# VH-VL binders against Prefoldin subunit 5 (PFD5): the designs that were tried, part 9

Target 1, 151 residues: Prefoldin subunit 5 (PFD5), of Arabidopsis thaliana (Mouse-ear cress) (p57742)
Amino acid sequence: MASSSSRGEMEKMGIDQLKALKEQADLEVNLLQDSLNNIRTATVRLDAAAAALNDLSLRPQGKKMLVPLTASLYVPGTLDEADKVLVDIGTGYFIEKTMDDGKDYCQRKINLLKSNFDQLFEVAAKKKSVADEAGMVLQAKVKQLTAATTS
Below, E stands for the ipSAE of ESMFold2; O stands for the ipSAE of OpenDDE; V2 stands for 0.75 times the mean of E and O plus 0.25 times the DockQ between their complexes.

## First folded at step 2 (VH-VL; framework fv_clesrovimab)

Design c12 (from c04 with light chain A32Y; at its last look DockQ between E and O 0.01; V2 from the best seeds 0.00; counts 0 for: pae O 5.7 > 2, placed apart)
Fold by ESMFold2, look of step 2:
Structure c12 (fold): chain C 151 residues (1-151), chain A 125 residues (1-125), chain B 107 residues (1-107)
Amino acid sequence: as target 1 above (151 residues)
Amino acid sequence: EVQLVESGGGLVRPGRSLRLSCTVSGFTFGDYAMSWVRQAPGKGLEWISFIRSKAYGGTTEYAASVKGRFTISRDDSKNIAYLQMNSLKTEDTAVYYCARDEDYGDYWEGYFDLWGQGTTVTVSS
Amino acid sequence: DIQMTQSPSSLSASVGDRVTITCRTSQGISSYLAWYQQKPGKAPKLLIFDASSLESGVPSRFSGSGSGTVFTLTISSLQPEDFAAYYCQQFNSYPLTFGQGTRLEIK
């Protein structure tokens, strides 16, 4: 179990400084978790779009299909252009692409989001470690002060 | 008006440090990813660093040529992006541009629709 | 890393000429290519994104085409203000990379 140089610097801090450090680190961890959730949500949306494009690629031009209106309700429909689709560009706006271009767009965005997720997860883990260490040092200082007061 | 303005360039000796600033006006900086791109005298363009928006965690990427020596950062409350350049080498001599990454569809795209005027860094003995 | 090669490296042309500049990539990049114009002493200016989409405010004499590994920027009927350097840039994957540039000079 290797010691951190950050623990030595934290040992030099007063109780008020440690409380502020821990509070700020906890806040930053919460904000990073929100960012991780944004990435997960975007990835789920793009995965769903890619799955829909794959399903459309398996159906010929003009073939009847059930088009979902909700998770439980479907209606008959036909594919208007077998090789072109509208791609969700993130704000409810769509642009026309070929099915292959649309799948590629989704996959590229998913890959970029996964790379961002991996880096953000590492940053969040590091910040969490700082918060935990600050909490441990704070608890130890409070314990020492309490023992000295009762003596 | 929508602008990016770089500052902080100058003449420095090898091994020294320099910090560039990119001041943003006319749009909400916090919504955008930003890159630094440099151009050595008489040479082409080289992408060197990238920082994502706060919504995506403010994470960074670096070209191999500067990784470990340069650090990109942002202060969204001041509308400033920074490039901290340490251990400068003569091959770092260039005009340095900050460039706004297009956020088409609420994502960064990887091409640049707005550029600053550039600031010149000369690294010479 | 994706290598970008422009051809020609330089060319001379007259006002009114039609000019093409080619960008070749070491890997397929779908349509994730941008073109920039840079005049001496100035910052680059975006002309084309997504291989063929014209940026707002760019004259219609500029056009882009291509997909995969070969892309072309075309300028119809050159104007005096078009004499500049031109760069292609891929944005398929990081690190982002630029072509070496093409200088377009007046004949």
Scores: ipSAE 0.166, ipTM 0.683, lowest interface PAE 4.9, mean pLDDT 83
Fold by OpenDDE, look of step 2:
Structure c12 (fold): chain C 151 residues (1-151), chain A 125 residues (1-125), chain B 107 residues (1-107)
Amino acid sequence: as target 1 above (151 residues)
Amino acid sequence: EVQLVESGGGLVRPGRSLRLSCTVSGFTFGDYAMSWVRQAPGKGLEWISFIRSKAYGGTTEYAASVKGRFTISRDDSKNIAYLQMNSLKTEDTAVYYCARDEDYGDYWEGYFDLWGQGTTVTVSS
Amino acid sequence: DIQMTQSPSSLSASVGDRVTITCRTSQGISSYLAWYQQKPGKAPKLLIFDASSLESGVPSRFSGSGSGTVFTLTISSLQPEDFAAYYCQQFNSYPLTFGQGTRLEIK
C-alpha cells in the first residue's frame, strides 16, 4: 500500500523532478551498499579473531608457535599466558580482557554487526525500490508527454 | 480547411449543467488528443481537461478545479469532442477553447498547434 | 502543480524594437515549454514549442530559448501585427499550466 501511494505521488511529479528523485535514490543505494560492504568486511575480521581466540585457548602454556610480525614474516615463539588477550575496541585502542571475555566480546560484536547489516539491507532494498519505480515512472512520463522522446 | 469549432456555450445559473461540443474538420480526428482550455474574462489561459485518442485508450485527465464536475469525451464517428459541465459555478465563467494535440500512441506532444474560436460560458445568478 | 511566472506582465514598445519576455517555472521542466500569441477576441496561436522550435508559418523574428526553469521569448524586430498577449505553457507534467500572460502594447 505504501508502494502504491508512493507510485501515485511519483506519477504526479514532473520529468525533471522524477530525475532528481531517481538520482538521489540511486546515490543513497550506493552509499548504503558501501556501508553493507564495510560491515561484511568487519564481520569477516571478527570471525577470524574469534576463531583465533578459540584455537589459542586450546594451547597450553609453553607451546611453540609462529608469531606473525607481518602478513608474510613469522618468527618462532612460545605461548606464555593464554588467559589474557588484547582486544581492539575499534577506536585504535586495545584493552586487556580474559580469554573468555574476549570470546564473548567478539561474539557480541559479530551479532551487533549482523543486526546492523540486516537493518541496512532492508533500507537499501527500499531505496532501490524507490529508484526503480521512479525510473519506470520517469520513462513513462518522458515517453508520454514529449515528442523529443523518440530518437 | 483544418479547423475546430466550439459550440454549446451560453448563460446558465449556478448548479446547472451545460455541454460543449468541438467539431473538427480537415484532419484525422482519431490521430489527436483533444484538450479544453478556458479563459476567464480579462484573465489568462487555464488548461482544464484532455482526452487521448481512442486508439490509445482514450484516457482522460482533469484539472483539480473541474475534476468531479466536468467530463471530457469524444465521438470519433462524428468528429466531435465534448465537455460535459455539471454543477457549474460562477468561477467557471469563461471562453472555452478546444485544442488539438497529436497523439502518437507512445507519446503526445503536450502543446496545442490548433485552437477553436472558443465558445462563451457565463454562469450567473 | 508547476507554477509559471511571466515577466513583465505588460510592456510598451515601438515598431522595430527588440522585445524579450521571460517565463520562470517553479521547478525544472527541461525544454518542455511552448509560447503562444493571442490577439484580442481571438484564440491563442502557437509560436514556439520545445522551448526553441519555431512553429511552421511563424515569422523568424520570433525565437525561444532557455532550459530548466528560465525561458525567454524574443521578437527581434517588432512588427505592427505583433502587439498582442503572449503566454508560456509547460508540458513537463499534468496538469498543464500557463503563465499569467504578457501584454505587449504600442508605445
Scores: ipSAE 0.025, ipTM 0.633, lowest interface PAE 5.7, mean pLDDT 90
ESMFold2 (binder alone), look of step 2: mean pLDDT 91; pTM 0.940

Design c13 (from c04 with heavy chain D106I; at its last look DockQ between E and O 0.31; V2 from the best seeds 0.00; counts 0 for: pae O 6.5 > 2)
Fold by ESMFold2, look of step 5:
Structure c13 (fold): chain C 151 residues (1-151), chain A 125 residues (1-125), chain B 107 residues (1-107)
Amino acid sequence: as target 1 above (151 residues)
Amino acid sequence: EVQLVESGGGLVRPGRSLRLSCTVSGFTFGDYAMSWVRQAPGKGLEWISFIRSKAYGGTTEYAASVKGRFTISRDDSKNIAYLQMNSLKTEDTAVYYCARDEDYGIYWEGYFDLWGQGTTVTVSS
Amino acid sequence: DIQMTQSPSSLSASVGDRVTITCRTSQGISSALAWYQQKPGKAPKLLIFDASSLESGVPSRFSGSGSGTVFTLTISSLQPEDFAAYYCQQFNSYPLTFGQGTRLEIK
């Protein structure tokens, strides 16, 4: 007989099997939702980097500016070269790029993250459906068990 | 040290099966996607399969030349990636490399910053 | 599938020469291109990713350029250790594909 995530196969499972299935599916959904949040956070960060690159490209070479050291502390500084930047590639490493290349890098990565988000969202939705189905079948089996003990 | 070590290669007749292993050390394997890339004698490189980290769905991709015959898998608790190779053909004769994806799972880009030294598979009568 | 064509298929050069290798793709791939170096009997080594970004530890004499369908790898002053095979690889879409390779030989 076939073993699958179908509703019919779940109805043939014992209560312990259904509990295990639901627990595993819930854990996988939680992990995938954390990953979706990671993608969203990275997208926000890259959007901010793209905006900063646009702002920097409007400034003349050598212009004085306030440089953040922390969220609340700034020092005076100057822009050394108006057409080159260091780009955080998400690994703690920085790569020197022209501002145009940096903008293009950010946009390509943003497009990737949006596509990856959509794909992972579908995977998470499918896994959530399995968890919900397992929960409904489990609840029904528990209900019929308790009804049988009261009659 | 950070490294990938392939094993399981050998001489096998057409139609038979072989399983390759890629043992990972020196980094958190579960955070990375992994690929298999092969190189026939005197020829160029051919990507054949990859598997994404479980946190990002554990999904797989295959080249058309091996789809339906080869299966990639991973065991993160053992730090091993596998390539199960069924219905082997003489055209599968190659050095097989395992390779690590450069990113950390969110971009899903397929370029490789770490390679093993390869294991040789020879399929002949 | 995205076809990758490298030119030349082989070339001879002397230490100190400037060398260029081109990679052409059958479809636009934006900047999703990597370059690898492979010495005889060894695994490939990543040189360039995203068309123009140098991998950590790669000498600055290596550079990459291009976007869309035409890409170049340049070695500005050839060193003895640079005689090897070179491959381009696209990572725009599956299946991932490599160029046929370019052999760089001592003249």
Scores: ipSAE 0.448, ipTM 0.731, lowest interface PAE 1.7, mean pLDDT 84
Fold by ESMFold2-Fast, scan of step 4:
Structure c13 (fold): chain C 151 residues (1-151), chain A 125 residues (1-125), chain B 107 residues (1-107)
Amino acid sequence: as target 1 above (151 residues)
Amino acid sequence: EVQLVESGGGLVRPGRSLRLSCTVSGFTFGDYAMSWVRQAPGKGLEWISFIRSKAYGGTTEYAASVKGRFTISRDDSKNIAYLQMNSLKTEDTAVYYCARDEDYGIYWEGYFDLWGQGTTVTVSS
Amino acid sequence: DIQMTQSPSSLSASVGDRVTITCRTSQGISSALAWYQQKPGKAPKLLIFDASSLESGVPSRFSGSGSGTVFTLTISSLQPEDFAAYYCQQFNSYPLTFGQGTRLEIK
């Protein structure tokens, strides 16, 4: 098991090892930050989809068109009456939902994404602490080396 | 072919350890969350552990029955998921299945569209 | 933990029958429910996800319905290969939980 309480191991490392460790840690932090941004983007899109479904539920019934609301939601059109939406689940599959089922779907996904964001944010914070610590140890060793070569 | 193959099961005495492996082929392993689900002889299914992809933190979840004794992990370079089982009890006797968590791109769902054949773990004196 | 109760625990039926299995949850799970089929000596196979969505390759005689706390799996015209165990599973929250299973037997 690894923890951020591993500064003692970093003190034993040479400058090249610390550079490699910091570069790797920075790459991991960047990957996690990209994933956090992806979750934020998905949450915004689902919030917009939920708002659009709420707006549509207030309109007179029986006159809707097949239009994309978001990347994942479509409203089918009919002159008779439309109470359904098409949900793109990302596998080339579309499932029909009632407006209430569509709202429930969006809310469930939003709750999932919020939970995932909180967990990932904590992981990212811990890995950033490791990256920052590696950077500090690296800077100290580089400063020591340059002082030795200039004095 | 898209498949999961479990290995590492066997007969062990109570209190000992065993490591199960799940070897994956036919899809991009690193993009998927993975679970272990077990089934005691003549009983139903019990979810025991879950691991997220590394892009989404590689975080883990455990059933209360195994928390503190079992550890799930993954090696994306080898396409293998692991279950390290410590302090085994007779109640851990089961067929252990590796299962792929359904993922519609950015988030995982928690239901399983692909299962391995299972590996049998018998904990007995 | 969310408790999952299936009814009946076992059911005897004939080929061509309409079969219904019910799954009840101890708290609301929206549509976060899946159904699996398991034949003796084999791994479970996903049939239905999101309460009512049919998995690719699964025969159309299988259907799911329900939301909240009560869910139903229906087989509209039972075939010989359908005699198996069936399990519901919630994925609304961790820990993930399964029903105790329903054994579908030949009458």
Scores: ipSAE 0.342, ipTM 0.720, lowest interface PAE 3.0, mean pLDDT 81
Fold by OpenDDE, look of step 5:
Structure c13 (fold): chain C 151 residues (1-151), chain A 125 residues (1-125), chain B 107 residues (1-107)
Amino acid sequence: as target 1 above (151 residues)
Amino acid sequence: EVQLVESGGGLVRPGRSLRLSCTVSGFTFGDYAMSWVRQAPGKGLEWISFIRSKAYGGTTEYAASVKGRFTISRDDSKNIAYLQMNSLKTEDTAVYYCARDEDYGIYWEGYFDLWGQGTTVTVSS
Amino acid sequence: DIQMTQSPSSLSASVGDRVTITCRTSQGISSALAWYQQKPGKAPKLLIFDASSLESGVPSRFSGSGSGTVFTLTISSLQPEDFAAYYCQQFNSYPLTFGQGTRLEIK
């Protein structure tokens, strides 16, 4: 019913109005898509962090390990102070947390990102629908005008 | 100058409606989420609603105390955030503040670095 | 909802005193805590964010500490302009919630 109502309103719009509507909706969809991608990327990183924390929590202090300095550079090291971790809280600051608090933080953050993703996904879907519908109506109107001009 | 200015407060009877406005200046409005926080006379601060940047969906959230009655919105072209208050109750009497919160897409700050001066809403029979 | 409890509700102190206000939360919020100062008839002013980060323009005599469920705001040497109400606020999850406030009065 909502879709039929929206379509009805669009059918009353002029070509320029529909173009503007579609353009705006497309823009919004693109912005939301970028946001969704960013959330996904962040989620992947946090999942990795959570997994790493879990693994580290099971290892004794002093255990030899490879420490990543970059994505491709590793150096030998030993696990020290396994009860504390540094956590990026997302604002550019790092804070020290206990292992348990770190795990909890990651989980909470993951849950938050999931919620955000779901919300934005729904919004994006709605905007996409508007854009598509506006496009359809626009095409129909353009065809009608073209037909009228050629006849 | 960076500032928020609330307006629209006044005296109303219970059951009536009122719309508050928050006019922003001195910063890019679209980069921020906006919240409304109220303070009853002689009481503490109560967060009641927020709206995200339009770029990130413009999603909204409400405190249980106002959910279903209040609606937060924004007009980025005018640099204004709104709070539509319907079905007002006596307990809604308060100074209403709009507050700025940066929106980073994947997260928002959730705290407020800029506040308006507030506008007073009095609901009385 | 996350309940915020400040202590004390009111405090009397003298200029030059060291003052500490505590904020307790009903559940862990990591470092997602902010502190505000509010003077009578004025809007709140942000002092501390992320539990311990000083907002730009705020005097260094203000400091925040804590994590998890217990947080503190400290004024190292109280100045005349510091007599006001103070509020903690969590931003770990919605709904956002504030402490009930601490009124700092002159002794």
Scores: ipSAE 0.021, ipTM 0.599, lowest interface PAE 6.5, mean pLDDT 89
ESMFold2, look of step 2: ipSAE 0.398; ipTM 0.728
ESMFold2 (binder alone), look of step 2: mean pLDDT 91; pTM 0.936
OpenDDE, look of step 2: ipSAE 0.016; ipTM 0.594
ESMFold2 (binder alone), look of step 5: mean pLDDT 90; pTM 0.928

Design c14 (from c08 with heavy chain L106Y T107W G108E Y109G; at its last look DockQ between E and O 0.01; V2 from the best seeds 0.00; counts 0 for: pae O 6.6 > 2, placed apart)
Fold by ESMFold2, look of step 2:
Structure c14 (fold): chain C 151 residues (1-151), chain A 125 residues (1-125), chain B 107 residues (1-107)
Amino acid sequence: as target 1 above (151 residues)
Amino acid sequence: EVQLVESGGGLVRPGRSLRLSCTVSGFTFGDYAMSWVRQAPGKGLEWISFIRSKAYGGTTEYAASVKGRFTISRDDSKNIAYLQMNSLKTEDTAVYYCARGEYDIYWEGPYFDYWGQGTTVTVSS
Amino acid sequence: DIQMTQSPSSLSASVGDRVTITCRTSQDISSYLAWYQQKPGKAPKLLIFDASSLESGVPSRFSGSGSGTVFTLTISSLQPEDFAAYYCQQYDSYPFTFGQGTRLEIK
């Protein structure tokens, strides 16, 4: 809670309570940041998969090509099926789809991940605000006690 | 032993409110997403609300049929999930189940590995 | 919303029969599909997740298959205790819709 009523409640807390509030809020922010990083990584992987599917869909089925076996040896080969691929769904699992279905799948999941990222980012920002406010109130109370003992 | 126990159901007139509770034990509640699923008499199952774990900010989702009227929440310190049901309609009459979700952390949408026994809500004049 | 259509809506079968129930989706849901069993007056029980993975404690006569838009639940040798309603559920995106159910009656 980072509202003005939240500041008033923090000012009534003892130093030990404020330390606990600050530490808990910091822990939660770190946890949310890890989740945000995971979502961003998954989004990048899906975007790369979508780009790869687009490149494959531009190739005709059965087009001959040289397939490397070693750095110095090539043999004739063909793309197995231009209409079917395995899709990395961002969790380490693979599923078989047509290329059009694979492109659509990637785009749907990218949109979902971006929405989840935006929601979570807002929550993390609010929790960070609470942590920062608690820290400011805590430091002010410590400074007041220090000033009283030095005068 | 994993247990989910719903409470708070009853008979209520249209337009009124009820709050359902789901008390859980046998697992670390804060690590799991929780859902409410309902079943009207003689009908199938309908998912209505979802609240994510603390790691995902406790963010919520709602079915269109209840959005704006129902609010899901959780108190991880008490191991309780809640469903606040406002502006109740006769079509909200159902058995309400709470369910624990398993899901991939990159995706929303758990399947439900543990269910409570349900609490009955009847909305009638 | 993703529409989930189960077939058949109801069936009768004898002990020992092989039974299949089909779930069709209006949109490709990958393998994000679960199957539940519900006996009268009781909560649903998870049978299958990820389209084909058997939940712990579920008899091996239950199996699931499919990906994309068509999924099946199979009971390889029907037992008397399998009298129940069966539901498929997608968890690809909210709202997490369920099929309308299949009532299995034991002859």
Scores: ipSAE 0.294, ipTM 0.702, lowest interface PAE 3.6, mean pLDDT 82
Fold by OpenDDE, look of step 2:
Structure c14 (fold): chain C 151 residues (1-151), chain A 125 residues (1-125), chain B 107 residues (1-107)
Amino acid sequence: as target 1 above (151 residues)
Amino acid sequence: EVQLVESGGGLVRPGRSLRLSCTVSGFTFGDYAMSWVRQAPGKGLEWISFIRSKAYGGTTEYAASVKGRFTISRDDSKNIAYLQMNSLKTEDTAVYYCARGEYDIYWEGPYFDYWGQGTTVTVSS
Amino acid sequence: DIQMTQSPSSLSASVGDRVTITCRTSQDISSYLAWYQQKPGKAPKLLIFDASSLESGVPSRFSGSGSGTVFTLTISSLQPEDFAAYYCQQYDSYPFTFGQGTRLEIK
């Protein structure tokens, strides 16, 4: 019903108004889509971190491991202390946390990102609906004008 | 030849009702949107109502000044457009013109290429 | 609603004169503007549509120009039969609205 009323209002709008509406809606959809992608990327990173922490927490001191220097270069190392970890808080800074606190942080952050993702996804869907409807009405109006010009 | 002829105008008291008719000829009535435009004495033109062709759903539009009081309709079988005017006010006093919009298939309603000669409605106590 | 403002509201001119009437809109309406002529006691007559398209049967001395928010109707050489009222009308959005009119009188 809300969509029907919205469409009705759009049909009363001028061509330039519809263009502006569609353009704005499209812009918003694109921005929201970018945000959604960023959240997804961050979530994947945090999931990996959480898994790493969990695995690390199961390893005793002195355990042999491969330490990454780059994405493709690893050197052998040993685990010294696993009671404290450095956590990237997303601002370009690292903070020291206990292993348990680190795990909790990752989990809380993942949950937060999931919630944000769901909310933004809904908003994006609504905006896209507006854009699509505006586009349809706009096309109809433009078609009328074009037909009149060619006749 | 395209012709539009309005009828039904007259003198009425405030609060009363009046129905105007616009009889058309010379074109396929059902293919065109129709509008009513009025002109108060010594004043300019005011668009008040619009009805789409059946192909566009036969939907209607109204100016705020007449919305809820006036109803535009059409009988394509008779080539007549109507304007039912209820709850008439003194400010409704005007010459009422029916006007043709454009062909409904690809173009409809924006401007008016043919007009009737108008019918006078006077609302006075 | 889109407000239409014509200028001038009235003007006096002589036969043979070049006359220009302006219509301004409260918002951008692209080229969705029509011009009408109305003689006393008569119905309006369509002159121009889509801002610059001459209606069939209208003399070529009439022309329209403009887009967006400023439009003009021009009569290149005024003829005796051109003394009348002139109205602009937008059809970009509902409700359709007319300018207040311009009365062209003989000088």
Scores: ipSAE 0.018, ipTM 0.618, lowest interface PAE 6.6, mean pLDDT 89
ESMFold2 (binder alone), look of step 2: mean pLDDT 91; pTM 0.932

## First folded at step 4 (VH-VL; framework fv_clesrovimab)

Design s06 (from c13 with heavy chain D101G E102P D103L)
Fold by ESMFold2-Fast, scan of step 4:
Structure s06 (fold): chain C 151 residues (1-151), chain A 125 residues (1-125), chain B 107 residues (1-107)
Amino acid sequence: as target 1 above (151 residues)
Amino acid sequence: EVQLVESGGGLVRPGRSLRLSCTVSGFTFGDYAMSWVRQAPGKGLEWISFIRSKAYGGTTEYAASVKGRFTISRDDSKNIAYLQMNSLKTEDTAVYYCARGPLYGIYWEGYFDLWGQGTTVTVSS
Amino acid sequence: DIQMTQSPSSLSASVGDRVTITCRTSQGISSALAWYQQKPGKAPKLLIFDASSLESGVPSRFSGSGSGTVFTLTISSLQPEDFAAYYCQQFNSYPLTFGQGTRLEIK
């Protein structure tokens, strides 16, 4: 798994350079991990919204109500008005869609998030590999220095 | 005021290099995806490149016409997006626009809600 | 690549007219379509996103509709400032692609 090219470059680095590289890589991994968690949460939420919207389109309501399907979806009105949906597009903004447009919108966002998750997961895995290698090379150099210092 | 300002355009010979800059003000640059879109004289719009925010990987996309020759990058500390253009061809002659992808929490898209005024690149012998 | 074809390529109209511009895609893009307005010598400006959502600050006379492979931009009552070029753009897949543009001219 160890990349000879990246490891070779790291072995040429001093302890301070390796510390900086490791610290930067760790910060980037943490940022990417937070984003992956955000995407996963949003995907679950949108999957639930899409399922609820699909169920609603098959089971028309007879009452005049504003129906919150999820934090992201609302259906206002009566049976005749149940063809309209308010979709939370993030940061407190809502857009009004027809039922078919709302379902299509949710499915497109789900597909986008899944694609973005896969790409981001790959980037995070590569960055974590760099962080781990930097940590190992740093550990080896510190041990060499410590052995020399402590007689 | 929210704005994008492009710079770095000019007259250059084929085979040479040029670097365009897009300076951003009025919003948190690091949160947004950025693109370059060009328009040849009297022609329509052509998307060139896209760069995602660092929180979403900082990954890039390129049109086939520029892949391997152009590189998009960003410096979030300076609020600048760059387009490094190498091996320039006469068909690269265009006005180059910097454009912002919208952000809705964790939702960002490949359409453009804010554009700069453009910078002209002329590739001629 | 997804090819974007606008029709008509040019259109002459008078103030007060209802104008419709069509955008057709070579493959399905769901609702991943935006419309832009570009005036001579200026940068494009976003009008519509997600096929039918009006961008903030854009007059309500502009509307978008469609899904899949056929989309329309409608101006319900044309104003003098609306004479411009109009472009559709898909963002369903990379590379991002634009239509060839529709030039709206005063008659």
Scores: ipSAE 0.277, ipTM 0.698, lowest interface PAE 3.5, mean pLDDT 81

